VH-VL binders against q8ixk2r445to577. Designs and how they scored, part 364

Target 1, 133 residues: q8ixk2r445to577
Amino acid sequence: FFGMLQNKGLTDYCFDYNPPDENQIVGHQVILYLCHGMGQNQFFEYTSQKEIRYNTHQPEGCIAVEAGMDTLIMHLCEETAPENQKFILQEDGSLFHEQSKKCVQAARKESSDSFVPLLRDCTNSDHQKWFFK
Short names: E, the ipSAE of ESMFold2; O, the ipSAE of OpenDDE; V2, 0.75 times the mean of E and O plus 0.25 times the DockQ between their complexes.

## First folded at step 20 (VH-VL)

Design mm13 (framework fv_recaticimab; at its last look DockQ between E and O 0.61; V2 from the best seeds 0.60)
Fold by OpenDDE, look of step 20:
Structure mm13 (fold): chain C 133 residues (1-133), chain A 119 residues (1-119), chain B 112 residues (1-112)
Amino acid sequence: as target 1 above (133 residues)
Amino acid sequence: QVQLVQSGAEVKKPGASVKVSCKASGYTFTDYYMHWVRQAPGQGLEWMGYIKPTSGYTKYHQNFQDRVTMTRDTSISTAYMELSRLRSDDTAVYYCARSKHYGSGFDYWGQGTTVTVSS
Amino acid sequence: DIVMSQSPSSLSASVGDRVTITCKSSQSLLYSSNNKNYLAWYQQKPGKSPKLLIYWASTRESGVPDRFSGSGSGTDFTLTISSLQPEDFATYYCQQYWSYITFGQGTKLEIK
């Protein structure tokens, strides 16, 4: 699966990554932004290694969850996907993070009009449903 | 043994295109990235881009993005690099080189293909 | 692009000498998550393709003699040949693969 990773509940919002430095793509938070289908900031791939890969920059980035965090941070992909980079995109659209045993939920960023994907306890909320478009 | 065998030397006029081939053997072609690197006479190495043979996904250096096309034929384990709108400063030895992962170094190289661009 | 700067551009040495080549990157090549430096060293002899010597800054490629070693972290890296052999006279390149790929300008090691 590849393309825009769109949220079901938060209509018309997609995974978005736009690091401030093209030569330093790691360490920044993945956000949600209106799906626009332009550029590469919203192009992601769910791989056979259970990675959510960002192919726009090289080397390739993979979404990770750092210890103690509930945010999605861009790391570099590795030959062997680390545990904190493994996700399961379920048939029902839920995006399950294996290590934390939590689901990715579209949420409002505190004190902001922006949105971000956050790890939360898994529910049946459409805000935890994702699909590639 | 792993081998990357490139096509022969090319002589081109300015404005023309050149397509260099790189046939891989001795390993699973689709398991490695294929990079292209060139070296002008007496100069250093310049990375042009890579192709992922499994998907055909390519990434080019910005200096070549509008002129280079990298392709592959998995049925014959062959990678291709086409450079268009050639100019004199494109004269160089062009190498294909594999990497296991994007960040693991280039462990095997082709023998190089000399491309000469002259009027 | 990340700029790789090698020093010196050329040097002369004798068989048996200890040789050190430096490579500096315009930004850090260290990845904190895996503690690896995305840096490689290559040897190239005239008319031949480059040969991988070191990757991850300090890991020696299979078949590479022990006299070759890589060290450094962040932005400063060193290739060391502990005791220069006749076959070691060549041009050496550092390479970063932290952001796309760039090479140093090369260091030509000549016989004194």
Scores: ipSAE 0.502, ipTM 0.853, lowest interface PAE 1.2, mean pLDDT 94
Fold by ESMFold2, look of step 20:
Structure mm13 (fold): chain C 133 residues (1-133), chain A 119 residues (1-119), chain B 112 residues (1-112)
Amino acid sequence: as target 1 above (133 residues)
Amino acid sequence: QVQLVQSGAEVKKPGASVKVSCKASGYTFTDYYMHWVRQAPGQGLEWMGYIKPTSGYTKYHQNFQDRVTMTRDTSISTAYMELSRLRSDDTAVYYCARSKHYGSGFDYWGQGTTVTVSS
Amino acid sequence: DIVMSQSPSSLSASVGDRVTITCKSSQSLLYSSNNKNYLAWYQQKPGKSPKLLIYWASTRESGVPDRFSGSGSGTDFTLTISSLQPEDFATYYCQQYWSYITFGQGTKLEIK
């Protein structure tokens, strides 16, 4: 899949990546923002290697979760996908992180009107359902 | 065997445009990024930008952003670079070269296309 | 842009000499998560396209003779030719691919 990765429960919000310096794309958090498709911050690819790739930089970024953390952070893609970069987009729309055994949920960032994807225990909440548009 | 074969030499007047082609063979065209690099006579290599063949997404170096267009036709495994509003300092050899999505050296290059811009 | 600076701009050497060419980047090219430096070296002869010699700073491309070696990490990198051969007279370029692409200015190696 390729396109905007939308949340079902948080209507019209998409994965978005906006690093402050295009020469240092590693280590910043993926956010959720109103889906617009303008610019290139909302275009992701879900690959046969179970990666979620940010394709608007060379080298490409791949979403990862560092051990013990619940935030989705940009790493560089590698020839073989590291385990912390593997997500399963299931038929029911859940986005499962294999290494942590948790699901990606749309959540409000603390003390903010901003939204972010976070790992949480898997439920059937629409806030844990995702689809490409 | 991987090959990148470019279109032939061009002579242009200032203000014109040039479109250079790069036909890929011997590999899956959509698995690699295609870059364009130019080299003025006696000068070094200057990166112009790339295209991702699957989506058509492009990134141009700021020096070319208002004059360059990169496209591709995946049905014939061919990438294109068009440079408009040519001026004499655009006289150069123009190369295509491929890379992997995760970053890599350019393992294959086209033979180069000489573009001469003269009055 | 990440700036890549090569030195020397040119040098003259004899067959059999050991030659070193340096390249310095304006920021680190080392990604600590995979321990790789996003740097390549190319050889180019007049009228021909560049040929990849080294990637990941120190990995030789297939078919490149073992007299070519790359070393360095972070911001400082070196290409070494351990015993210069007649076919090695060329211009050499370093290249970063940490963020997009930048080439060094080149080093012309000529026969003495």
Scores: ipSAE 0.696, ipTM 0.901, lowest interface PAE 1.3, mean pLDDT 93
ESMFold2 (binder alone), look of step 20: mean pLDDT 93; pTM 0.949

Design mm14 (framework fv_recaticimab; at its last look DockQ between E and O 0.84; V2 from the best seeds 0.73)
Fold by OpenDDE, look of step 20:
Structure mm14 (fold): chain C 133 residues (1-133), chain A 119 residues (1-119), chain B 112 residues (1-112)
Amino acid sequence: as target 1 above (133 residues)
Amino acid sequence: QVQLVQSGAEVKKPGASVKVSCKASGYTFTDYYMHWVRQAPGQGLEWMGYIKPTSGYTKYHQNFQDRVTMTRDTSISTAYMELSRLRSDDTAVYYCARSKHYGSGFDYWGQGTTVTVSS
Amino acid sequence: DIVMSQSPSSLSASVGDRVTITCKSSQSLLYSSNNKNYLAWYQQKPGKSPKLLIYWASTRESGVPDRFSGSGSGTDFTLTISSLQPEDFATYYCQQYWSYWTFGQGTKLEIK
């Protein structure tokens, strides 16, 4: 699967990554932004290694969850996907993070009008359902 | 054994185009990115861009973006690099080389293709 | 682009000498998550293609003699040849692959 990773509950919002430095793409948080289908900031790939790749940069980035965090942070992909980069995109649209055993949920950023994907206990909420478009 | 075999030397006039081929063998062609690197006489190595053989996705260095086209034929494990609007300073040895997607050096190189641009 | 700067541009040495080549990057090549430096060293002999010597700053490519070693982290890297052999006279390049790929300008190692 590849393309825009769109949330079902938070209508018209997609995974979005726009690092401030093209030569330093790691360490920043993946956010949600209106799906616009332009540029490369919203292009992601779910791979056979269960990675969510941001493949608009080389080397490619892979979304990871750092220890103790509930945010999605961009790391570099590796030859062997580390455990904190493994996700399961379920048939029902849920995006399950294997290591934390939590689901990715579209949520409002604190004190902001922006949105971010956060790890939360898995529910049947449409805000935890994602699909590639 | 891994091999990258490039096409032969080219002599071109300014304004012309050149297309160099790189045939890969000894490994799964689609598992590695294919890069093109050139080296002007007596100069260093200059990365031109790469192609992902699986998708055909390309990324070119900005210095070549408007003149270079990289393609591949997966059926024959061959990558191509075409450089257009040639000028004298394009005279160089052009290499193909492979790397892995997660970021790596170039572990195998073609033998190089000499491209001479002269009036 | 990340700029790679090698030092020296050229040097002369004798067989048996210890040789050190330095490479500096305009930004850190260290990835904190895996603690690896995205830096490679190449050897190129006249009329030949570059040959990968070192990757991840300090890991020797298969078949590379033990006399070649890479060290450094962050922005400063070194290639060392502990005891120069006749076949080691060549041009050496560092390369970053932290953000796409860029090469140093090269260091020509000549026989004294």
Scores: ipSAE 0.786, ipTM 0.923, lowest interface PAE 0.7, mean pLDDT 95
Fold by ESMFold2, look of step 20:
Structure mm14 (fold): chain C 133 residues (1-133), chain A 119 residues (1-119), chain B 112 residues (1-112)
Amino acid sequence: as target 1 above (133 residues)
Amino acid sequence: QVQLVQSGAEVKKPGASVKVSCKASGYTFTDYYMHWVRQAPGQGLEWMGYIKPTSGYTKYHQNFQDRVTMTRDTSISTAYMELSRLRSDDTAVYYCARSKHYGSGFDYWGQGTTVTVSS
Amino acid sequence: DIVMSQSPSSLSASVGDRVTITCKSSQSLLYSSNNKNYLAWYQQKPGKSPKLLIYWASTRESGVPDRFSGSGSGTDFTLTISSLQPEDFATYYCQQYWSYWTFGQGTKLEIK
């Protein structure tokens, strides 16, 4: 799968990544933004290695969740996907993080009107359902 | 074995364009990024940009952004680099080379294509 | 762009000499999460394509003789040839692949 990764419940919002420095793409949080498909911020690939790749940069970025965190952070992809970078996109649209056993949910960022993907206990909420467009 | 075989030498006038090909064999073409690197006579190596063969996505170094176009044909495992509005300082050897998505050195290079730009 | 600076730009040496070439980057090439430095070294002989010698700063590419070694971390890197052979006279380049790709300006190694 390749394209814009959209949320079912939070309609017309997509994964978005806009690092402030092209030479330092690691360590920033993935956000949700209105889907537009312009430029390179909203194009991701889900791979057979269970990665969610930000592949408009070299080396490619891979989404990870660091130990004890619930935020999706950009790391660099590696030859073999590290465990904290493995997600399962299920047939029902849920996006499951294998290491933490949690699901990716569209959530409002604390103290703001911005939206972000966060790990939460898995439910049937449409805010935990994702698809590529 | 892995091979990258480039098209032959070109002689061009200022203002013309040149299109260099790079045919890959011995590996799955779409598993690797293809890069173009040039080297003017007596000078160092200059990275020009890359293409991702699966999608055709390209990224060019700012020095070439307005004049270079990189393309590929996955059915024949071939990458192309076209440089337009040639000037005499574009005289160089042009190489293709491959890399992995997670970052790597360039383990295989084409033999190089000499492009000469003169009146 | 990440700037890569090599030193010296050229040198003359004799067969059997120990040769050291340095490379400095304008920012760190170390990724702390995997402890790898995103740096490569190449050898290029006249009329030939560059040949990958070293990647990850210190890992020899297959078929590269043991006399070639890479060291350093962060911003400062070294290529060492422990006992120079006649076939080692060439130009050497470092290259970063931390963010896209840039090469050092090269070091020409000539026979004395």
Scores: ipSAE 0.594, ipTM 0.866, lowest interface PAE 2.0, mean pLDDT 92
ESMFold2 (binder alone), look of step 20: mean pLDDT 92; pTM 0.941

Design mm15 (framework fv_recaticimab; at its last look DockQ between E and O 0.93; V2 from the best seeds 0.82)
Fold by ESMFold2, look of step 20:
Structure mm15 (fold): chain C 133 residues (1-133), chain A 119 residues (1-119), chain B 112 residues (1-112)
Amino acid sequence: as target 1 above (133 residues)
Amino acid sequence: QVQLVQSGAEVKKPGASVKVSCKASGYTFTDYYMHWVRQAPGQGLEWMGYIKPTSGYTKYHQNFQDRVTMTRDTSISTAYMELSRLRSDDTAVYYCARSKHYGSGFDYWGQGTTVTVSS
Amino acid sequence: DIVMSQSPSSLSASVGDRVTITCKSSQSLLYSKNNKDYLAWYQQKPGKSPKLLIYWASTRESGVPDRFSGSGSGTDFTLTISSLQPEDFATYYCQQYWSHLTFGQGTKLEIK
């Protein structure tokens, strides 16, 4: 799948990545922003290797969650996908992070008016349902 | 077995355009990015940009951004580079070369296409 | 752009010599998560396409003789030819593939 990765519960919000330095795309947090499809910030690819790729850059970025963390941050893709970069997009729209055994949820950033994807215990909430458009 | 075969030499006048093709064989075309690199006579290698074959997404070096267009036709495993408003300093050999999505060296290159721009 | 600077721009050497070519990057090419440097070396003979010699700074491409070796990390990289052969007279380029892919200006290796 390729496109904008939208949340069902938080309507019209999409994965967004805006690194401050084009020569240093790693280590920043993925956010949620109103879907607009302009520029290169909202286009991601879900692959057969279970990666969520930021592929408007070379080398491609791959979304990861580091051990003990709940935030989605940008790593570089590798020849073989590391376990912390593997997500299962399930038939019901849930996005399951294999290593942590948790689901990606749209959440309000603490003490903020902004939204981010975070790992949470899996529920049936529409805020844990995702689809490409 | 991997081959990148480019179109033949071109002679152009200033102000014209040139479109160079690069036909890939011996591998899955959509698994690799295609890059374009040029080399003026007696000069070094200059990266021009790339195309991702699956989506058609392109990234151009800013020196070429207003004059270059890179495209592909996945049905015939062929990438194209078109350079418009040619100048005499665009005289060079133009290469296609491939890389992996996770970053890699260019393990295979086309044979090069000589473009000569003269008045 | 990440600037890649090679040294020397040219050199003369004899068959059997050990030669060293250096390449410096304007920023680190090391990705700490995989401990790899996104740096390649190429050989180009007159009238021919470049040939990949080394990737990940130190990994030799298949079919490349073991007299070619790459070393260094971060911003400083070295290509070494341990015993120069007649077929090794060529121009050598380093290349970063960390972002937007940039080549060094080249090092011409000539017969003395």
Scores: ipSAE 0.736, ipTM 0.896, lowest interface PAE 1.0, mean pLDDT 92
Fold by OpenDDE, look of step 20:
Structure mm15 (fold): chain C 133 residues (1-133), chain A 119 residues (1-119), chain B 112 residues (1-112)
Amino acid sequence: as target 1 above (133 residues)
Amino acid sequence: QVQLVQSGAEVKKPGASVKVSCKASGYTFTDYYMHWVRQAPGQGLEWMGYIKPTSGYTKYHQNFQDRVTMTRDTSISTAYMELSRLRSDDTAVYYCARSKHYGSGFDYWGQGTTVTVSS
Amino acid sequence: DIVMSQSPSSLSASVGDRVTITCKSSQSLLYSKNNKDYLAWYQQKPGKSPKLLIYWASTRESGVPDRFSGSGSGTDFTLTISSLQPEDFATYYCQQYWSHLTFGQGTKLEIK
């Protein structure tokens, strides 16, 4: 699966990653932004390795969840995907993080008008449903 | 065995375009990035860009952004590099080389294609 | 772009010599999550394609003789040939693959 990873509940919002330094793509939080289909910031891949790759950089970035965190942070992909980088994009659209046993939910960032994907207990909310477009 | 076989030498006039091919075999073409690197006579290696064969996504070095086009035909495991508006300083050996998505250097290279640009 | 700087640009040595080539990167190539340095070394002989020698700064590519070793981390890296053999006279390049790809300018190892 390639392309924009769009949320069902938060209409017209997609995974977005725009690191401030093109030579340092790791360590920043993945956010949600209006789906625009332009540029490179919203192009992701769900792989057979259960990774969500940021395909616009070499080496490729892979979304990870760090210990004790509920945010999605960009790491580098590795030969063997670490446990904190493994996701299951299920048929119902839920994006399940294997290690935390939580689902990725579109949420409003605190004290902000922006949105971010956060790990939350899995529900049947459309805000936890995602699809590639 | 892994092989990258490139097209033959090219002689071009300034302003023309050249398209070099790189035929991959011995491995799954779509599992690796294909890079292009050139080397002017007596000079070092210069990375030009890469293509991800699965998606066709490309990234070019800024020095070539407006002149280079990298493509691939997955049905025949072949990558292409086209350089336009050629000038004399584009004279070089052009290599294709593969790498993994997570990076580990270029473990296999094509034999190189000599491109000569002269009036 | 990350700039790779090799030293020296050229050197002469004899068979049996210990040779060290240095490569410096303009920024760290160390990834804290896996503790790997995204640095490779290549050997290139005249009229031939480059050959991968070392990746992850210190891991020898399959088939590469033990006399080749890579060391260093962060921004400073070295390629060492413990005992130079006749077939080792070539040009060597470092390469970073932390952010896209860039090569050092090369080090030509000539016979003294």
Scores: ipSAE 0.874, ipTM 0.937, lowest interface PAE 0.6, mean pLDDT 96
ESMFold2 (binder alone), look of step 20: mean pLDDT 92; pTM 0.937
ESMFold2, look of step 21: ipSAE 0.732; ipTM 0.891
ESMFold2 (binder alone), look of step 21: mean pLDDT 92; pTM 0.938
OpenDDE, look of step 21: ipSAE 0.838; ipTM 0.926

Design mm16 (framework fv_recaticimab; at its last look DockQ between E and O 0.91; V2 from the best seeds 0.77)
Fold by OpenDDE, look of step 20:
Structure mm16 (fold): chain C 133 residues (1-133), chain A 119 residues (1-119), chain B 112 residues (1-112)
Amino acid sequence: as target 1 above (133 residues)
Amino acid sequence: QVQLVQSGAEVKKPGASVKVSCKASGYTFTDYYMHWVRQAPGQGLEWMGWIKPTSGYTKYHQNFQDRVTMTRDTSISTAYMELSRLRSDDTAVYYCARSKHYGSGFDYWGQGTTVTVSS
Amino acid sequence: DIVMSQSPSSLSASVGDRVTITCKSSQSLLYSSNNKNYLAWYQQKPGKSPKLLIYWASTRESGVPDRFSGSGSGTDFTLTISSLQPEDFATYYCQQYWSHLTFGQGTKLEIK
């Protein structure tokens, strides 16, 4: 699966990554932004290795969850996917982070009009449902 | 064994286009990025861009962004690089080379395709 | 773009010599998460395609003689040939693959 990763509950919002420095693509937070299908900021891939790759760069970036955090941060993909980079995109659309045992939820960023994907306890909320488009 | 076999030498006039092919074998074509690197006579290696064979997504070096087009045909494990609006300083040997998505260098290269641009 | 600068551009040496080539990157190639340096070394002989020698700054590619070694971290890297052999006279390139790809300008190793 690849393309825009869109949230069901937060209508018309997609995973979005736009690092401030093209020569330093790691370490920044993945956000949610209106799905526009333009450019490279919203192009992701879910792989058989359970990675969510940001493959508009080489080497490819892979979304990771750092210890103690609930945000999605861009790391580099590796030959063997680290545990903190493994996700399961379930048939029901839930995106499950294996290491934390939490689900990715579309949420409002505090004190902001922007949105971000955050790890939360898994629920049946449409805000935890995702699909590629 | 892994092989990257490129098309033959090309002689072009300024303003023309050239399309070089790179036939991959001995491995799963879609598991590796395909890069294009050129080398002018007596000069160093210059990375031109890459293509991800699965999606066809490409990234070009800014120096070639408006003139280069990289494509692939997964059914025959072949990558293509087309360079348009050729000029004399495009005269070079053009290489295809593979790499993994996570990097680790270019472990296999094509034999190179000489492209000569002259009036 | 990340700029790769090799030193020297050329050097002459004799068989049996210890040869050192340096490569500097305009920014760090070290990834803190895996502690790897996204740096490769290549050898190229006249009329031939480049050959991968070292990747991750210090890992030798299969089939590469152990007289070739890579070292360094961050922005400073070194390729060392412990005892130069006749077949080692060639041009060597460093390459970063931290952010897309860029090569050093090359180092031509000639016979003295």
Scores: ipSAE 0.869, ipTM 0.936, lowest interface PAE 0.6, mean pLDDT 96
Fold by ESMFold2, look of step 20:
Structure mm16 (fold): chain C 133 residues (1-133), chain A 119 residues (1-119), chain B 112 residues (1-112)
Amino acid sequence: as target 1 above (133 residues)
Amino acid sequence: QVQLVQSGAEVKKPGASVKVSCKASGYTFTDYYMHWVRQAPGQGLEWMGWIKPTSGYTKYHQNFQDRVTMTRDTSISTAYMELSRLRSDDTAVYYCARSKHYGSGFDYWGQGTTVTVSS
Amino acid sequence: DIVMSQSPSSLSASVGDRVTITCKSSQSLLYSSNNKNYLAWYQQKPGKSPKLLIYWASTRESGVPDRFSGSGSGTDFTLTISSLQPEDFATYYCQQYWSHLTFGQGTKLEIK
């Protein structure tokens, strides 16, 4: 799959990645932003190797969750996908992080009007359902 | 067994365009990014941009953004680079070269295509 | 853009000499998460396309002789040829692949 990764519950919000410097794409948090489909910030690829790739850069970015954390951070993709970069997009739309055994949920960023994807215990909430558009 | 075979030399007048092809064989074409690099006579290597064959998405170096178009035809494992509004300083050898999505050196290069822009 | 600066621009040497070529980048090429430097070295002979020698700053490409080695980290990198052979007279380029690509300007290695 390639396109905008949209949340079912938080209507019209998509994965978004906007590093301030294209020469330093690693280490920033993935956010949610209103889906617009016009630029490079919202295009991701879900691969058969269970990666969520940011494809507007070479080398490609791969979304990861660092040990003990609940935030989605941009790493560089590697030849063999590290376990912390593997997600299962299930038929019901849940986005499961294998290493942590948790699901990606749309959440409000603390002390702000912004939204981010975070790992949470898996539920059937529409805020944990995702699809490509 | 991996090969990148480019189209033949071209002679063009200023203001024309040129389209160079790069046919890949010996590997799965869509598993690698394709890059274009040029080299003016006696000069160094200049990266022009890349194309991701699965999606067709491209990224061009700022110096070429307005004049270059990179495309591909996955059915024949071929990448293309077209440079428009040619001028004499576009005279160069144009190379295609491949890389992995996770970043890698260019392990295979095409043989190069000489483009001469005469006055 | 990440600027890659090579030195020297040209160099004369004899068969059997040890040669070093330096490449400096305008920003670090080291990814701390995997401890790899996104830096490659190429050899180019007249009329030929470049040939990959070294990637990840110090890993030799398959089929490249042991006399070629790469070292350095962060912003400062070196290509070393431990004992020059007649076939080693060429132009050498460094290249960053941390963010898209940039090449150094090249180092021409000539027979003395």
Scores: ipSAE 0.741, ipTM 0.896, lowest interface PAE 1.0, mean pLDDT 92
ESMFold2 (binder alone), look of step 20: mean pLDDT 92; pTM 0.940
ESMFold2, look of step 21: ipSAE 0.676; ipTM 0.878
ESMFold2 (binder alone), look of step 21: mean pLDDT 92; pTM 0.938
OpenDDE, look of step 21: ipSAE 0.762; ipTM 0.912

